# Ledger of designs, part 6: VH-VL binders against A disintegrin and metalloproteinase with thrombospondin motifs 9 (ADAMTS9)

Target 1, 201 residues: A disintegrin and metalloproteinase with thrombospondin motifs 9 (ADAMTS9), of Homo sapiens (Human) (q9p2n4r1735to1935)
Amino acid sequence: LPQNCKEVKRLKGASEDGEYFLMIRGKLLKIFCAGMHSDHPKEYVTLVHGDSENFSEVYGHRLHNPTECPYNGSRRDDCQCRKDYTAAGFSSFQKIRIDLTSMQIITTDLQFARTSEGHPVPFATAGDCYSAAKCPQGRFSINLYGTGLSLTESARWISQGNYAVSDIKKSPDGTRVVGKCGGYCGKCTPSSGTGLEVRVL
Key: E = the ipSAE of ESMFold2; O = the ipSAE of OpenDDE; V2 = 0.75 times the mean of E and O plus 0.25 times the DockQ between their complexes.

## First folded at step 2 (VH-VL)

Design g02 (framework fv_felzartamab)
Fold by ESMFold2-Fast, scan of step 2:
Structure g02 (fold): chain C 201 residues (1-201), chain A 120 residues (1-120), chain B 107 residues (1-107)
Amino acid sequence: as target 1 above (201 residues)
Amino acid sequence: QVQLVESGGGLVQPGGSLRLSCAASGFTFSDYAMNWVRQAPGKGLEWVSGISYSGDSTYYADSVKGRFTISRDNSKNTLYLQMNSLRAEDTAVYYCARGYYDTSGPLDYWGQGTLVTVSS
Amino acid sequence: DIELTQPPSVSVAPGQTARISCSGDNIGSKSVHWYQQKPGQAPVLVIYDDSDRPSGIPERFSGSNSGNTATLTISGTQAEDEADYYCQVWDSSSDHVFGGGTKLTVL
């Protein structure tokens, strides 16, 4: 049984990008193989819940009075806000890159991401420059349900920046993670030493 | 500023159907997850159903799964709950409640509720 | 699946401190939200993310959450605080779970 996309090409003579079944850590998983006409095909996990529950955001609004949190964590489109945070962006994900050797998601591979606003934002990353108060507006959402994979219990995030705050909730089975991240200005990203590790369910 | 107005409640017989609507105003509706929460007369709050900001993901309490369908129309700023195969135990005030951008946050604004009575 | 347990009722005299508990297995790892409901009215969020107050909520309301118990504390309780109070968490299955509610009587 093929263990990666290069073996799919070698063992089955496949030359077309598409979904293939691979034997990964003792289990048969559905993996999208990209670049199958080349000698360097790449493995991606198709996200069943797609862009509605797999996204990363750097929120673009900044309060004129950053010491307050209007509506205490609720977004305000009509606030006295500047929309001048140039790092703002929104990326949604249909597929995410996986390194089958390390079993880590490569969060910076945006090949199957759609950036609908501003700058591309890596998977599992969020931030803002909204308020110095405790009300982060940047969000990321991860839903691995239906992929056969989950995040490990060791998955962690780092908060960085001025008045940086993060509120990250991970389901016990690791298939669902939501993060609220930001500050004045702040962000959260996966810990680089542990990476965004996944395990086979 | 934020307003949620429910409608569509009423009296129905067991096995009947009702469709509830929630009209939202005062905020960007498409940025928020939305929920239905019910309360039987003299009882506590029970979460019924939730829908993501885009409408692509829906969630249901086990008690209503297969009978109720949540949906939203972001172009009309309206949330819906289609209730089929109604039972006496579904009698409750149904509240529309705004979640955060994701489904995990608090329910920060609630409508006034609409009463659904299921009896013969 | 988590289940949240609240006392059915709590009574305090005006000016005394009311404490309403919400017990659940490992609830300290979750964010707890609290709602106030007066007769014939919709619930109102009074505490979110364990201890934060929405704008307009009096400072006498505070919250804490650790281990297996979250607590809503109302200092210097006023007659207008008489209401039903509900705790709520988002559980691991993406469901919102409510406690059974506590009727606070101020007499």
Scores: ipSAE 0.000, ipTM 0.467, lowest interface PAE 14.0, mean pLDDT 86

Design g03 (framework fv_felzartamab)
Fold by ESMFold2-Fast, scan of step 2:
Structure g03 (fold): chain C 201 residues (1-201), chain A 121 residues (1-121), chain B 107 residues (1-107)
Amino acid sequence: as target 1 above (201 residues)
Amino acid sequence: QVQLVESGGGLVQPGGSLRLSCAASGFTFSDYAMNWVRQAPGKGLEWVSGISYSGDSTYYADSVKGRFTISRDNSKNTLYLQMNSLRAEDTAVYYCAKVRWEYSSAYFDYWGQGTLVTVSS
Amino acid sequence: DIELTQPPSVSVAPGQTARISCSGDNIGSKSVHWYQQKPGQAPVLVIYDDSDRPSGIPERFSGSNSGNTATLTISGTQAEDEADYYCQVWDSSSDHVFGGGTKLTVL
């Protein structure tokens, strides 16, 4: 059985982008091979729960009056807010890049991301530029259920920025993570930089 | 009506410790970052420390880093500043201040009355 | 790190315009806030975000900020305006930075 997309080309003579079964760390995983007409095909994991549960946001709405809008960690899209932070954006993910050697998700590979607002935001990343604590914060959502992969027990996030805060909830099996991140142009990113370590279930 | 009331100041010997408290009322304390700002007698204002709304992130001026610890108890609406290894230069009125954030700006919309800390032999 | 410089004192006659400067490298790219402090009292916010007034602050107080200098302007200065005035900015590398303060005397 092939162990990566180059071996799919070599051992099976396949030249089309698509889903292939690869033997990874002793288990059979469904991997999307992209760039199969090139000399450097890339491995991606198709997200069964798609865009609705796999997204990253830098929220750039500044409150005009913090006393009218601040609320207990709740986002208020109906607030009178300025939308003038140039790094603000929303990206949703149908597939995410995996490095099969290191077993890390490459969070900055946006080949199968759709950026519907503003600027592209890496996977597993959120932030904001908002005017009051808990009102409103950037968010990210990860759902790996059905992929055969989960985040390792050591998966962690670093808050960056003065007064930055993060509220990150991870399921016990590591397949589901939701985060709220921000605080005065703050953000949270995976602690390993651009990589997020996974294990085979 | 927003009110911030500091307490815990007093006379302390060099090398000693003090814990300041700030009791907050009139706003949802757990929704706001809080700060300590000090003023030495006859001198200007100096930012000392800040803490996020949840208490998970703390920030310090270089002059107090490693000696002071800011903390909060959101269930009691109280902000704290634990001051260790006090020096004569830490003598100041310490103000509890509520921060109002506006994207690229942060200003202090409400201040307590201040509590005097005197470090003297 | 940004450093804010204020003149130590400014004197004006009653009814005249007082101007208090706050100088810092590229301060025009920051939001500048101003506090009034009378003897024995806590500071009071008089201008935020360069030029906005909190509720209760008289219209004679105004602010501007461009290039390397922010200015607090008090038109028709009154005796009760006699106080120390501090400018302040937030910077991601320095956090909250205050100017050295300016004593306004109304003679």
Scores: ipSAE 0.000, ipTM 0.475, lowest interface PAE 13.4, mean pLDDT 84

Design g04 (framework fv_felzartamab)
Fold by ESMFold2-Fast, scan of step 2:
Structure g04 (fold): chain C 201 residues (1-201), chain A 122 residues (1-122), chain B 107 residues (1-107)
Amino acid sequence: as target 1 above (201 residues)
Amino acid sequence: QVQLVESGGGLVQPGGSLRLSCAASGFTFSDYAMNWVRQAPGKGLEWVSGISYSGDSTYYADSVKGRFTISRDNSKNTLYLQMNSLRAEDTAVYYCARDHYSYGTGYAMDVWGQGTLVTVSS
Amino acid sequence: DIELTQPPSVSVAPGQTARISCSGDNIGSKSVHWYQQKPGQAPVLVIYDDSDRPSGIPERFSGSNSGNTATLTISGTQAEDEADYYCQVWDSSSDHVFGGGTKLTVL
């Protein structure tokens, strides 16, 4: 039973990108193998809830008066704002890269991300340049339900930038995480360096 | 005592430049956004420019965009307005005003200086 | 862009109630601030956030804001209340917007 995409290619003679069953930490998980035409295939996890619940945003609106906070921290649907923050972007994810050796999601691999606005934003990352008044509007959403994986309790985020603040909420089982991040200007990123550690459910 | 004192006004010819200063005292200057508001003789109040508490964000009325530059030095508790390409219609008393910090829906200006007169004439 | 319209002048007898209007499209959705300016002096904030009064401002000053009209009300008007009054809002496209001003005469 193969344990990674390279073994799928080498031991089973597979050469096509697609879903394969791999034995990961004693469990049979469905993994998408990409780059099977090369000597370095990559492992991805297909997200059951896809784009609607797996996304990262750098919010593009800036308040004209950055010391105020509309609706005491609530994002306004029809923001009375400037839309001139150059780092703005919105990326949604159908699949995320996994390192099967370290059991970490590689947040900067955007191969199966769709950027619908502005610049690509890594998985589990959010930010803004909205306000200095503790009302972050950048959002990220993670939903690993149905993948056989969950984030470990060690998964943490750090705030970076001017007046940076983050509000991170995790489900007890680690399959669902939502974050609000930002500042003037600020963002949040995973504190574990380049990735988020996962465990097999 | 909270106080704002403007200086730098005077007579200048059309096309000339002036730099206004506003010295703040009695409060933590770096906690407040600041504004310049002007008033032509016998006319009403007109907002000219605003700057965030850090100085990173600046805002201008359409009538002065490209000609005026607002800046601040928080280490010196001083607000500036660099006025270039001055026109007769820029003749006014220029007030320095502090934004009232609130979690409400907009800024009031709660502390004002006494103003400095800028006269643009040939 | 919001435009604020005020009557140019309002006259009242001493002790009577003065009402100064400030009209703008959907102004009730904004916070309205009011300033008093006496000849040769800087403006003084008398009402902020529609109806709040700064420390030191007499209780006879009050404000309201709904629909398309905000109103500054001065009850029991005194001679010292003679001044120009300006309404002001913050707008995302125009930043700080002032009304044209109203001259209040108490005579």
Scores: ipSAE 0.000, ipTM 0.436, lowest interface PAE 15.8, mean pLDDT 86

Design g05 (framework fv_felzartamab; at its last look DockQ between E and O 0.02; V2 from the best seeds 0.00; counts 0 for: pae O 9.5 > 2, placed apart)
Fold by ESMFold2-Fast, scan of step 2:
Order: C-alpha cells, then structure tokens, then sequence
Structure g05 (fold): chain C 201 residues (1-201), chain A 125 residues (1-125), chain B 107 residues (1-107)
C-alpha cells in the first residue's frame, strides 16, 4: 500500500492528479495527490464540509477613532469605516496541504484556496484592524470531520498584538475548531507558525 | 465607583510560592485588560504582567517569565498572580491596575487609569 | 527595547512652574502617560496620551512630547503636588515601560 503520493506513482504507475487511498500511520485515508506529472507530487486533504466551514478572515473594516467596542462586539458592514487595512482578506479552503512525515497541515499552502476578498489568509488564521483591544472581529473555521484526521491536543494558537485576544473553541475530538481573533489590529496564528499538527482518528 | 482591592501578600522564604488576588468592583471587569505592577521599597514602578479581557493572552516581564502566572476569573471579578520560585528581588508592593487605551486610526497605546492600594510581598529568610 | 530616563529630583518654590522630563530614543513617536504617587499611596494617572488630562486632575497639569523628550509641566505648583512622578509608554516589543521616577519637592 502506498504511503505517499510519490509511492502512488512508483507502485501503481499513476500519473494523474486525483484522490488515492494511502496507508498513513496504520489507517487507510483518502488523499488528493497533486502534481503527479512531476517528480515532486504533493499531498492534500479534501475537506468534506468544503469552503463553507473551512475559512480564514482578516476583517478589513477599520473604525475612525475607536475608543471602545462598538455595537457590543457585533460586526457592522454598514459602519462608518475605512477599508484600507492592507492585510485584510477572506480565504476559503476546498483542500489543505499535509506533510505526511511531520503530520502537519501546511497552513500557507493556498493551492486549493479561494480568496474572495482582499489578500490571501493562511488556514487556521484570523485577525482584524477594527476597533478596541476587547473587540475581535476576525474569524476562522476548521472542519476536518470525515477526513479521518483531527487536530492533536497540542494544537494551540498565539495572539499577536499586545492585549489582542483570541476566542478559540475546539471540539473534544479535535475535528472542529472555530476562532475569533484580533482587537488591536491583531491576529491569531498556530503556535507552531505555519504548521498545525494532526493525528489519525 | 471603580475599586480594585489586592490581597494575598505576606512574608515568604526564598524559593517559596504565593498567590495574589485582586477583587474588582464598580465596572464590567470582563471588558478590561488587567495588569500587575510592582514597586520595591524605595524604588520605582516596574511592570510585571498583563492579561487580556478574556484571559486568552498573557504577557510577562523578562524578570518573572517562567516563574509567575497571571490569570483571571471573570465570573468572580477577580485577577490573580501566582508567584513561584520567589527571590529576594521580588520583594515589593504589588499593584493591580485596570488597563485603558486610546486607538486613533492605526495608532494605539495603553495606560493604567485605576490602581488598587497594593499588597506587600516580602521575600526574606 | 526603549529605556526611559527621568531626573531623580526637581525642586521648585510654591507658585513656580515645575518641568519633569522623560527622555527616550524617538519617544515622540510613542504616547507618554504620567502618574503621580504620594508616600504610602497608589499611583494616580495625571496625564495620558501625551497631553490629555483625566477628569478630576487640576488644569495646572499639562504634557508635551516631541523628538527624544516628553515633559510633564505643573504651572503654579502647590504644596500638595509634592510627590514622585513616573512616565510610562507602551511598546509592542517591551510592553509597558516606566521611567525611573522623579521626586518633586515644593519648598
């Protein structure tokens, strides 16, 4: 049984990008192999719940002269706001890159991401430049249900921006994570930088 | 009226541990970042640690990093400072302070608008 | 990390103007806050964001900040103003940084 996309090419003679079953840490998982016409194919996990439940946002609305959290923390697209925050963006994910050796999601690989607003935002990342320190507006959503993978107990996020906040909720099995991040033009990112550790369920 | 009342200070031997508490009243505690600032006898103010309004983000001065842990319980309107591996140089009055801020365009800054009366920690044999 | 330097002491006669400096590299690009502390008491915010005065602080207190020096100015200094004064800035790399403090004597 192949253990990675390079072995799919070697053992099965496959040369087309597509879904293949790989033996990963003793379990048979469905992995999308991309770049199969090259000597360096890449492994991706297809997200069963798609881009509606897998997205990253840096909220782009900046209030004029904020001194408190407006609208009790609710987002208002009709606010009297600037939209000049250069890091702002919204990315949704159909597939995410996995490093099968380290068992980490490579959050900066956006090959199967769609950026519908602004600049690309890495997987599992959120931020803003909206208002007060206590008013995070950026959001991310992760749903690995049905992939055979979950985040490890060690998966953590760090907040960047002094007194920036993150409100991150992870399901007990690690397949579902939602986060709200920001506050001071701040953001939250995985504590391991661009990697996010997973395990086989 | 805003009130911050510290407690838990006392005499402790080097290497010992102590937990400080700060009881907040007169404002919505869960809306404010909080900080601990200390002052050694006859010396100046030194920032020790800070915590975001939700408790998700914590910050420490290099002198206490790895030994002190800041935390909060928003349901009890209480801020905590767990102090481990105490040294003689940690002897100080510890103040609880509420964090205020100004945020104009992309420029922001933080300051302490209300302070508690302090609690004395003496690390001595 | 920014380092803030204050003179250890300043002396003025009653009714004269006291000026307390707070020096730091490019401090004019940061917001400076000032605290008053009387013996045995907690600090009290007297100036925030370079020059703004909290409610209840006398109008004789004012502040400025440019280049490498911020200044707390007390016009018509009164005996009750005798206290220690501390400047403070926030920086994303250093967090909260205090000056060493200045003892103001009114004689």
Amino acid sequence: as target 1 above (201 residues)
Amino acid sequence: QVQLVESGGGLVQPGGSLRLSCAASGFTFSDYAMNWVRQAPGKGLEWVSGISYSGDSTYYADSVKGRFTISRDNSKNTLYLQMNSLRAEDTAVYYCARTSYTFEGSRYTYYFDYWGQGTLVTVSS
Amino acid sequence: DIELTQPPSVSVAPGQTARISCSGDNIGSKSVHWYQQKPGQAPVLVIYDDSDRPSGIPERFSGSNSGNTATLTISGTQAEDEADYYCQVWDSSSDHVFGGGTKLTVL
Scores: ipSAE 0.006, ipTM 0.512, lowest interface PAE 9.2, mean pLDDT 86
Fold by OpenDDE, look of step 3:
Structure g05 (fold): chain C 201 residues (1-201), chain A 125 residues (1-125), chain B 107 residues (1-107)
Amino acid sequence: as target 1 above (201 residues)
Amino acid sequence: QVQLVESGGGLVQPGGSLRLSCAASGFTFSDYAMNWVRQAPGKGLEWVSGISYSGDSTYYADSVKGRFTISRDNSKNTLYLQMNSLRAEDTAVYYCARTSYTFEGSRYTYYFDYWGQGTLVTVSS
Amino acid sequence: DIELTQPPSVSVAPGQTARISCSGDNIGSKSVHWYQQKPGQAPVLVIYDDSDRPSGIPERFSGSNSGNTATLTISGTQAEDEADYYCQVWDSSSDHVFGGGTKLTVL
């Protein structure tokens, strides 16, 4: 069985983009092969739960008083805020790119992402410029359930920016991750050192 | 050691354009917000523009909004200021300055811990 | 918008204590930073967060902030301390705001 999309081309003579079964780390996984007409096809994982549970957000409101965390940190669109954070955006994901060699998700690939608001936001990334008072409003959600993959224990996030804070929760099986991130201005993103590494279940 | 070196200043006619650069070294450039601060001849300091560490957020003084654009290339450790529709009152030495900050409970502050030597921009007919 | 007011000039004899004020409405609730600028040179941070001193800045430099006035104090003022001094604050609405500057003359 093929181990990557390039081998699919070689072994099956396939030239069309689509779902293929690949042997990954000793198990059969369904992988979407994109760019099969080219010499460098890319591997993607289709997310079973799609957009509703796979999204990244940079929240766009900034409190007039950044020392505050009103409403006990709960989001309110009618807040006393500036609505001028240029980095703001919301992206949802149907497929995510995977590097099968390193077994890492390529979070910056947005080929199968939809940006419904503002600027595109990478996978597994969130941020805001809401407050300096440890009051994160940006959100991200990852749901790998049904894909045959899970995040490893080595998967880490880093906080970047001024007064950056993050609250990230991962399920025991590594298939579900949710995070709140922000600052004034701050974000969380997968660590470049550890990356967003996945394993085959 | 932290170094900031401005360039691109010169003489320009009113209504003209100029692009300033600031080359940074001695620190991880992409970790810091950066700023432009200017000083007219014989006058005080005036903050002009700021940009977040990633470049995703930009800020401007009212006096330059719509005319100036701040940007950065973290791969080149360089800060830029594109100045359009220049006016005589824009004449100044332009400094690039690194932002630092402190946070203590509910108290916050931003300040400039390192400055470049500045580059002179003269707008005159 | 917040406004910071400094005296245009302050004079002091060598060895004496110089005090430079920076006034603003309820400035004591904000952190004030101070910069020294000598002729033909770039500003140098000498005090940050009201009273903290960066490495390399002489101990004779100190700062305080209370009520409506922040103060930069130079004890045992030396000839090389002659310069312009600027206070600065950050505000969420006004961003970075500088005082008008004070010329310190050492007589």
Scores: ipSAE 0.011, ipTM 0.543, lowest interface PAE 9.5, mean pLDDT 92
Fold by ESMFold2, look of step 3:
Structure g05 (fold): chain C 201 residues (1-201), chain A 125 residues (1-125), chain B 107 residues (1-107)
Amino acid sequence: as target 1 above (201 residues)
Amino acid sequence: QVQLVESGGGLVQPGGSLRLSCAASGFTFSDYAMNWVRQAPGKGLEWVSGISYSGDSTYYADSVKGRFTISRDNSKNTLYLQMNSLRAEDTAVYYCARTSYTFEGSRYTYYFDYWGQGTLVTVSS
Amino acid sequence: DIELTQPPSVSVAPGQTARISCSGDNIGSKSVHWYQQKPGQAPVLVIYDDSDRPSGIPERFSGSNSGNTATLTISGTQAEDEADYYCQVWDSSSDHVFGGGTKLTVL
């Protein structure tokens, strides 16, 4: 049984991008193979819950008074804010790239992401420049349910930047992670030392 | 005080080109994503194209992809739609719409909180 | 990709409750927005995010969304509520999708 998209080409004579079953760590996974007409096809996981539940955001508003956390941290479109944070963006994901040798999500591959606002934002990251008062507004969401994969316990986030803060919530089965991240200015990202590792369920 | 004013509509032959403009006032234009939505005579609303607040990202309905180009000039508070290779089916009132968003739980959503009055584009031989 | 189906027309007597449906496969998993369009006028947002009402929209307008159906409800319907009504969702694969519209007639 093929263990990567290059083997799908060789063993099955396949030339089309599409979903294929691969043998990964002794289990079958459905993997989208992209670039099958090239020398280096890439492996992606199609997200069953889609991009409405899989997204990354750098929030664009900055408080006029950054020493506050108004509305008890709730987001408001009528806030006393400027929407002038130049790093702002929002990306949502239909598929994510996986390195099947390391079992890590490649968060910077945006081939199957849609950036609907601002700059592209890597998977599993969020940030803002909203407040110095530990009031994170940037959000990300991960929903791997139905993919056959879950995040391992080694997957952790780090906060970067001035007054950076994060609130990361993981489901017990490792299929759901939501985060609020920000600072003045700050972001959260998966640790470079551990990466964003997954395992086959 | 939010105001959106479309202009540039008119009569054009099939295969022709037209550039629509939308002048924005009463809000900080560069803070908002913007969209074009059209309505053929006697028909419903159809989304055409969208652009992020900075202009870095653009989006198109399949029916116009490759023929229409959305752009914006934040220093002039103006949204544009360049329409090339026009067809009879492009005949519609074209609305400029401001995009707003909100959260519910772990989900973003997008909607149009303010609309212009529209400009009529007629593609006829 | 989701398709949104609305009845082409709904009639209601003045003072009665009007209900305008918007049907789609699992539409309850999406946020639904509603627009009012009077003849010769631009659309106006009346409900967003299923049930939230913008400032200036009368309290008689409300919304709900579950399962395969979202509903715009107008209680105590008045003559000025006579208009076309459109539902809309956003999805990154399909982008903005509108229903076909419903003409509300106040008898």
Scores: ipSAE 0.021, ipTM 0.609, lowest interface PAE 7.5, mean pLDDT 89
ESMFold2 (binder alone), look of step 3: mean pLDDT 94; pTM 0.958

Design g06 (framework fv_felzartamab)
Fold by ESMFold2-Fast, scan of step 2:
Structure g06 (fold): chain C 201 residues (1-201), chain A 124 residues (1-124), chain B 107 residues (1-107)
Amino acid sequence: as target 1 above (201 residues)
Amino acid sequence: QVQLVESGGGLVQPGGSLRLSCAASGFTFSDYAMNWVRQAPGKGLEWVSGISYSGDSTYYADSVKGRFTISRDNSKNTLYLQMNSLRAEDTAVYYCARGFEYLSGSTPYAFDIWGQGTLVTVSS
Amino acid sequence: DIELTQPPSVSVAPGQTARISCSGDNIGSKSVHWYQQKPGQAPVLVIYDDSDRPSGIPERFSGSNSGNTATLTISGTQAEDEADYYCQVWDSSSDHVFGGGTKLTVL
């Protein structure tokens, strides 16, 4: 059984990008192989819950002249809001890059990301700017359910920025993670910088 | 009335220690980031240290990192600055200042409320 | 990392407009705050977020910020406006940075 996309090309004679079954760490997983016409195809995990539950946001909606946390920390579409932070953005993910040697998600590979607002935001990253310290507004969502993968128990995030606050909740099986990050131009990113270690379920 | 009152300043020899306090009243102390800003005699303002509303995050100017420790007690509405290994260059009026929270600007916060200041003199 | 430069002094006649500059590389991408300090007193915030006035600050105080220079403008300057003025920004690399201060003299 092939263990990576280069072996799919060699052992199965495949030359088209698409979904293939690979034997990874003793388990059969469905992996999307990209760049199959080249000598260096890349492995991606297709997300069952796609862009609705796999996204990264730097929150760009802000109140005019606020002095307190608005709406008890809740977001509202009808706010009197500014969009003046150029790094604000929203990226959603249909597929994420995986390095099969290190078993890490490469969070900065945006090949199958769609940026629907503003600036591209890496996977598993969230932030805001100009939010009250106790009201982080940036969000990220990870849902690996149905992929055969989960985050390891060692997965950690670091907060960056003056008075940055992060509230990160991870399911016991590691397939679901939701983060709320921000506070005075604060953000949160995976502790390794660009990688999130995964295991096969 | 919103008020910040500093105390604990005084004369100390080089290498000595002092602990400054800032008593807050007239607002919900636990909702605000707090800061220490100093001013050497006849000189300009220099930010020294900051602490988040919860006390979970602390920040320091390079000139004091490793020597000063900022902390707060939200149950007592009090901010502290523990100053160790004091040097002559630390001689200054130390101000307690509240971080002003807003969501409309491109810089996270300003200092909207200041205490009267307490003088620290490091001399033999 | 940003470094803020202010002129050491500015002089203006009563009733005229005073302009105090604060220069820094790409300061227009940051929010600038301005403080007034009178002798023996604590600083007072007079402008925040480039151009907003705190409650209680006279309308004659205004601010602007673009490119490499932020400016505090005091229209119809009065004797009571004589003070030291400091600009300040926050930067992720430098935290809170103050300018060197400008002494405004109303002659």
Scores: ipSAE 0.005, ipTM 0.453, lowest interface PAE 13.8, mean pLDDT 84

Design k01 (framework fv_lumrotatug)
Fold by ESMFold2-Fast, scan of step 2:
Structure k01 (fold): chain C 201 residues (1-201), chain A 119 residues (1-119), chain B 107 residues (1-107)
Amino acid sequence: as target 1 above (201 residues)
Amino acid sequence: QVQLQESGPGLVKPSETLSLTCTVSGGSISDYYIHWLRQPPGKGLEWIGYIYDSGSTNYNPSLKSRVTISKDTSKSQVSLKLSSVTAADTAVYYCARVSYYDSGAFDIWGQGTLVTVSS
Amino acid sequence: EIVMTQSPPTLSLSPGERVTLSCRASQSVDSYLAWYQQKPGQAPRLLISDASNRATSIPARFSGSGSGTDYTLTISSLQPEDFAVYYCQQYSNWPYTFGQGTKVEIK
């Protein structure tokens, strides 16, 4: 019956943050309601496969003076690398925010993200500053399996930056997407900006 | 020494396709990324796009529906086609080089070719 | 797109004077910024890349500085051949964008 977290408060009298079952587009989904003590609770999807398969990375190890893709495209932790790219970072996600009206994941809501390196990186985003064109090093991983949701067939990414390259693989059912993005100081982001459209399975 | 030279008709009629060629000498187009830019008379510079060694292209969104950039490595040429031209497309057109390592600064430019769109 | 704004639009100076030209981006460009000089009837000439790296054959009187959204081109002692229009360009994000130019003219 409740279709959003505000209705959970109104119809069930609930005031605690937690998992609730909501009727969304004809499907019963488990949604985490946050901010239940306020007038504007927010909806989040708990990711069954957690942070090991849901992450975003901007790889920031710029090489001094490469002229080609170094190390056969492999990463090296012993490089003589610059540390001057301020957007480098790694974020992993246990929950992601969903706008139930538009059915879009709000990729910039990092409330349930853990940034283990550098700067926070939005969901479904990757990039690098590797100082070599044609060598994308940034990665993102999305796994919505078990959530009752999948990405729509129209989900797309755009490459941004000098000589940006993206290699994005999507499962046929839309529950799994992996991206490799970058190329010198390139990145890829969802084509809709900060939103990524989902559908109920 | 690497040199770039633009060529093509200096006059194009409205609604037709503008077609230009950039010839690279003193080096291989496989060693560089060649971009196209333009400058309307008395105005500033606008980036048009470029082509990767793989043949993949990247275009300015404002022009993407009308632009095609291609290359012929055997002739050492990069070509620009701009369809459905109007008077607003009157400009000096440049090709310019970015090296493999270069992040997007244009270190070598062609002399430019003026294209006037008139009936 | 990232909007690049240059100031002043025009600068009237005498030879020997110090010149400071400003370039402001609508969002951070992380030092992926180039400066060009253009004389009438000529193609632009690269002066500075990566905000502060002087291009080959460019005289030492030209220098670049800045970070984030604010960048400066300095000519320490203006020479007669330096009267031209100067453009800044960001290459942090596609599409690449240029400022509107600053004209350095004889007083």
Scores: ipSAE 0.000, ipTM 0.449, lowest interface PAE 14.3, mean pLDDT 84

